# Ledger of designs, part 60: VH-VL binders against a2bn08

Target 1, 238 residues: a2bn08
Amino acid sequence: MAEARLQRLLRVYVLDTSALTDTRLRSLLGSGSLDEAVRRFAELIASVRIAYGVEVYMPPTVYEEARRFLLSNGVTVQSFEALAAWITIKPPTRHEIRIPASIVRDYVEEVRARLARGLRVAEEHVRRAFEAGGLYAAETASREARREKLGAIIRGLRERYREATRHGMLDSVEDLDAVLLALEVRGVLVSNDEGVRRFAEALGVISIDPPKFISVLQGLLRHSKTGGVAREEAHSTS
Below, E stands for the ipSAE of ESMFold2; O stands for the ipSAE of OpenDDE; V2 stands for 0.75 times the mean of E and O plus 0.25 times the DockQ between their complexes.

## First folded at step 20 (VH-VL; framework fv_emapalumab)

Design y24 (at its last look DockQ between E and O 0.85; V2 from the best seeds 0.70)
Fold by OpenDDE, look of step 20:
Structure y24 (fold): chain C 238 residues (1-238), chain A 120 residues (1-120), chain B 111 residues (1-111)
Amino acid sequence: as target 1 above (238 residues)
Amino acid sequence: EVQLLESGGGLVQPGGSLRLSCAASGFTFDDYAMSWVRQAPGKGLEWVSSIKGSGGFKYYADSVKGRFTISRDNSKNTLYLQMNSLRAEDTAVYYCARHEGVYSYYFDYWGQGTLVTVSS
Amino acid sequence: NFMLTQPHSVSESPGKTVTISCTRSSKDIADDYVQWYQQRPGSSPTTVIYEDNQRPSGVPDRFSGSIDSSSNSASLTISGLKTEDEADYYCQSYDYSDLWVFGGGTKLTVL
């Protein structure tokens, strides 16, 4: 049972959005464009599925997000569909999946802490805005200059607030779905988000980053070719 | 009274492994995140790893990521640090520390530390 | 990644006031709470300030913490310096990338 489980773990993968949007994928797949990378990725997945029965899953929410992202970034519909053809779209059975309350508790604590940090960021930017307002008093600065400064402060606030509250944390339902699906299908989660991976780990879900995933798949194919050549050479010498 | 007692330190060769333990008492162990912080001889403090109360959420410094594993047994009120592929630079006194503060997770209690020496 | 920079050492006479600075290299010091730990020779660290300016129970009111956003630094101030205050002091803060980060420590010598 343990061996069978291990074998399954090596053959079943669940992708989150980051798995498809990882910037390293282009280089790993030897592609000059994202579109080409996606096509090559599709071919890779197709090959391992056919050769080894590897299964790749994606929740519908992740699928939609990935689709939106990839298409908006120059990936053709044809390329995306080529990839999607080899991915099983499956929602996690959310109502049946159990999460330990202790994990939820820890997660809530983390959320609380992050919210507090966000507040601090906001307070600081209020202070900055106030001080800037004094410096850019109507008598010394043009309306335009003041507007520009305020705009910069607001942009800074948004950026820093987002970083403070969301970075390194499971912060989307799409990512949660990916984790839950991985849990359900007893698969390996593919993600480059540390927060997502941490949450997955907390639930006992194994995770790898996209480069490792590609490496694993490529490795599988390399071993199959060498085994075939060895068999052909053995038959030719006999 | 809160007590943290580290153990498991010793001499180990480079590439070796060691497991540290921290026995906690005087508080509800599973309610608190715990950390390992180390201090090389004559050097400053360096955070190594943290684990939340459930044991599910783990954090690692880049310097130890992939080599060290933090864990806890709440039934035993014990924190662990499995150290693999040890390097000379891992030589340090290792402190277990309790986190406090809902917002900051500062270290409010520290153990006495256990010395880990990595030397050929 | 950020670093917290402290002076290597500070010294002052008993009864005087000493200030130890902790400067953050990136982002704003005020974004995350700063803590200060005292480590006497041969002893484990103890918390003397948490959340910028809060004192744990048992820490004298001679110890105070502050944040200066303009210099992107935190400060530990010890008034009425006593011989027993001689120790290494470490500031600590948090970042999402680096998580828990300590300063390099400051050796305080009471002259």
Scores: ipSAE 0.714, ipTM 0.872, lowest interface PAE 0.7, mean pLDDT 91
Fold by ESMFold2, look of step 20:
Structure y24 (fold): chain C 238 residues (1-238), chain A 120 residues (1-120), chain B 111 residues (1-111)
Amino acid sequence: as target 1 above (238 residues)
Amino acid sequence: EVQLLESGGGLVQPGGSLRLSCAASGFTFDDYAMSWVRQAPGKGLEWVSSIKGSGGFKYYADSVKGRFTISRDNSKNTLYLQMNSLRAEDTAVYYCARHEGVYSYYFDYWGQGTLVTVSS
Amino acid sequence: NFMLTQPHSVSESPGKTVTISCTRSSKDIADDYVQWYQQRPGSSPTTVIYEDNQRPSGVPDRFSGSIDSSSNSASLTISGLKTEDEADYYCQSYDYSDLWVFGGGTKLTVL
């Protein structure tokens, strides 16, 4: 069972959105454009699927996010569809998946801590607004000056609140779906998000970053290159 | 009452491995996050790694990522630090510490420490 | 990421008051809790202040903590200084990025 699990780890991967949108993708695939990188990625996935039966999965929610990002960043529909043809789109079977209660307990504790940090941020920004009111009182400052100062305080509140409550945390259902799917199919999660990877590993899911994933796939093709080269050579001579 | 006792320190060559243990007593161990904090001779405190009560969520300082592994066995009330690929800069007293505080995750109890020396 | 900067050393006579500063390099210090730890020579650290200004049981009320947003710093104040207070003092904060950051430490000498 340990041997079978190890062989499955070489064959089954689940991508989150970051695995397709990592800005290093062009460099890792030696490409001059993102569209070319996507085509090379599609070829890489197809080749390892054919040679080794490597399966690549993605939840529908992640698929839609990645599609929107890539198409809006100069990837052609044809290139994206060539990639998508080799990816299995499957939602996690949420009603059958079990998570240890102790992991949920740890998550609730973390949420409580982050809510408290958010409250501290809000209280400090209320204090800043009160102090600013003394400096920008209506009889001594213009309406425009007051509006600008209040706007700056609100923008600061929003920025700091997001940092205090959401940074480095699994905070979206899309990220959760990728983790749950990887757990369900006993696959390796591919992500560059440390918070997502930490959550996955807490559930016993092995995770790697996208550069490592590319390296693994390229390494597999080096082993199969003689078969692939012979296939292409035979095809071109016929 | 609350007691934390580190062990497993010693002399080791660069590139070697060592496993530290921290035996905990006097509290419900799996209710508490735990940490390793180190102090090089004559230097200040440096956080190394933390682990939440379940043992599932783990955190590492950048200086030790990929080389150190924190773990816990809640059935034995024991915290561990597996230290691989040791370097001279890892020479320090290693403290086991318990977390407390609703929001702050401060260190409310510390062990007496165990010395790790990495030298050729 | 941020750093906490403390003076390297401070000295004061018994009975007097000393203040040890802890300045945060970025972001508002008031947004994250600050802790203070005491380490007597040859001993492990102990907590003297948690969550900015709270004292654990057994810590005398001559220890106090405060936050000053205008200088972006925290302070540990020890009044009625005693020879037993001679120690190294570290400030520490835990941020939203799951980092426990210590200040460089301040050696307090009581002469």
Scores: ipSAE 0.576, ipTM 0.802, lowest interface PAE 1.8, mean pLDDT 87
ESMFold2 (binder alone), look of step 20: mean pLDDT 92; pTM 0.938

Design y25 (at its last look DockQ between E and O 0.80; V2 from the best seeds 0.00; counts 0 for: pae E 2.2 > 2)
Fold by ESMFold2, look of step 20:
Structure y25 (fold): chain C 238 residues (1-238), chain A 120 residues (1-120), chain B 111 residues (1-111)
Amino acid sequence: as target 1 above (238 residues)
Amino acid sequence: EVQLLESGGGLVQPGGSLRLSCAASGFTFDDYAMSWVRQAPGKGLEWVSSIKGSGGFKYYADSVKGRFTISRDNSKNTLYLQMNSLRAEDTAVYYCARHEGVYDYYFDYWGQGTLVTVSS
Amino acid sequence: NFMLTQPHSVSESPGKTVTISCTRSSKDIADNYVQWYQQRPGSSPTTVIYEDNQRPSGVPDRFSGSIDSSSNSASLTISGLKTEDEADYYCQSYDFSDLWVFGGGTKLTVL
């Protein structure tokens, strides 16, 4: 069954939100508008479905996020629905999906480390606020100047805290749904998020980024036209 | 006593492949994240790749992404580095290192290293 | 990725004190722990300071580490220099975006 899984991995893909909201979609599909890019994406998916049986899946949460984004950016409902017709919208069957306990253990250790680092960031910014308050008291600074300084320190705390705790980690249930669906359908995850891809790969899910996904599909169609001839010729001789 | 012993280094042509091994003993191997760190002749230390205790979470320096694959076999207490598409710049002594500390961010034990030379 | 910059070399006489700096190129050095490794000639590295200022068991208290937020740098200070302290010294830091980063290394010569 390892062979069957390998063949499915060549033919089954799961998209996360980045695959449809990537700002480079127009460039990747050689289109003058985002609406045209979506129509070309639909044609690309349809073509590889017909020629190779390539299946494309998406969780409902990714579908809704992508729909909102695309419609808000000039994509017509007709173009989006043309794309959606070739994508299977399916929630992961979460209650039946199994994750190795050792992977969960490693993830918990990572979360613990990030929480501790976030606390250190907070402590450092408390020290900065205390020192700034003492300096301003000695200089008789205005109330407005003190308020602005405090605001800057708080914004710095929020920024550094986010970097210390969230960067490069799977941190949303929507992203988790894409990973779980890819695991369930034994498909390739298409994502540009490093934390999402790392988590998927820890579970044995192969992942590629959206530019690579488009390139692979376009390459299949080029090789399908010539590979179909070569495949036909190879199968005609034994 | 913690012991880390690298092997599998050697001379290889550009574009070639090589697999490094690190045999670990003296500790519960799967409790520890592990790394490969390299040092080009006469140069400083450069982190290459890391792997968490489970073997599932893997990390790579940008210079080796897509070419190198880290793995471990916890039943054999062995860390691996599969190096493909080798370049002259990959020439270095490769150290196996164990992670330590509450946050798993530094290396407390190092092997003696194995030399990889990439040249024509 | 951020860089950690160290002086290429430092030298000092036995019994004296030397300080090796490690300057971070971007973001605050104080937000992440800094480690220091010693590599004696012909040997593998060993840890002399972890988590900014902690010494592993067996490392003498003449080794100390510190952080200076104003210069965005860490320092390794070795007092009472001994001939066995002659080595290369590397600082190292980690964050979740740039991962494990080493400084370029400092050759300490004990005159």
Scores: ipSAE 0.499, ipTM 0.770, lowest interface PAE 2.2, mean pLDDT 86
Fold by OpenDDE, look of step 20:
Structure y25 (fold): chain C 238 residues (1-238), chain A 120 residues (1-120), chain B 111 residues (1-111)
Amino acid sequence: as target 1 above (238 residues)
Amino acid sequence: EVQLLESGGGLVQPGGSLRLSCAASGFTFDDYAMSWVRQAPGKGLEWVSSIKGSGGFKYYADSVKGRFTISRDNSKNTLYLQMNSLRAEDTAVYYCARHEGVYDYYFDYWGQGTLVTVSS
Amino acid sequence: NFMLTQPHSVSESPGKTVTISCTRSSKDIADNYVQWYQQRPGSSPTTVIYEDNQRPSGVPDRFSGSIDSSSNSASLTISGLKTEDEADYYCQSYDFSDLWVFGGGTKLTVL
C-alpha cells in the first residue's frame, strides 16, 4: 500500500494557478514567449502521460483563472486548448473532505493576524495623509499637488495593505480547491505560492514548485529514452 | 511557571545531522506557536523557524530552508528541530521561544539554549 | 526583506538616560510592531518591550519604547540607568513575508 501510494504520488499532480503563471516557465521550457511556453508545456505533459501515465489535474476554478490570465497575456486559444487537452479538470469533493479542526484553528489565527497587520498599515497611512494635509495646505500647494500626494498615499496603502494581508497565505478559493483536490486524489500539488504550500503541508499534501515539476517531467522522459536506446542496442547486437 | 528546556545540542561534522528538542511546561502547549532562534558565538540573534500550535503551519528562514525541519509533539509538550546538512555557519546556541501576543509578533519566553557546534 | 540596524554599543553612567535606536532599512517601521529583548551575559534573552511600547510584567517602568516614523526607527529608552541594565539589547520586528527579524544588537555598558 505504501509503495502504491508512492507510485501514485509520483504520477498524479494538481496544478494551481501559479503553476501556469510562473515566470520561470519560459526559461525552463526554452521558449521565447508565453504562448510557446504553454505549447511546450502541453507537449511535455502529453509525453509523460503517454509514456508513464502521469495524470495532471486542475480544479475548475483554477482552470478559469489560468485561462483568463494566459489569454490576457498573449497566449492563443489554440495553445491554451492544447494544454487543457492533457489536463483533467476535476472539482474537489468539498463536502466529503475533512480538515482537522486544529488546522482550521491555526488558519483562523493566521487570518486574524493578517487582518491586524493590515489595520496597522491603514492606521499609518491615515497618519501620513493627515500630516500631508497639513503640509499641503491649500495656501501653499496647488490642488494638483495635493491630489498627487494623496494619490500616492492611497496607492501605497493599497500595496502595503495587500502585502500585509494576503502575501504568503492561502487567500483564494481557487488555491484552496487545488489543495483539496490534491488531498483527494492523493497527488502532488504544484505551486509557487508559499502560503498555499504551507497549507498543503499542514494537511499532509506534498507540494513542489513549478520548476521542480518541469524538471521531474523532463527527467522522466530522459530516462525513458535511455532505456529504449539500451534495448535497441541490445537488439542490434544480437 | 512557564519553562522551556532545550536539549540535543552537541558537536557534529559538516554535512551531519542533529535533532534538537525543547520540553515545555507551565502552559497549554498546543495553544502557542513556538520558534527556534539561534545565536552564533559572539553574534546576534537570528530567527530560524516557527511552528503554529497545530504543528501543521511551519515557517523557515531562508538560511535553513530545505535543511531544517521544525515539528512538535503536543502530546509530549515538546518542540523539535531536525537539522540536516549542517554547516559551520549553523554553529550557535539554539533557543526555543514561545510566541505571545494576539498575532505572534514576539517571543515572550525563552529557554536556556543548547549549543550546536559544527566543526570538522 | 528588511534589516534592523542598531548601534554596536552605547554607554552611560548610572542614573542617566540612554536611548538605543533601531532603524528599519525598508518600508515603514510602523507597519509592524517592534519588540526589545535584553540579554545579560551568559543568559537567555528576555522581553523588555513588546508591541512598540508595552512592558511585560516585571519589567521596570524605566524601560520604554517608542516609534519614530520620520526616521523609520524604533527606540528603547532606559531611564535611571542601573548597573544591572548592562546587557545586549535586540530589537525585533516582523516581515510580511513571514520572517521574524532581529536587529544586530547593542551592547550597553554602564560606566
Scores: ipSAE 0.724, ipTM 0.875, lowest interface PAE 0.8, mean pLDDT 91
ESMFold2 (binder alone), look of step 20: mean pLDDT 92; pTM 0.940

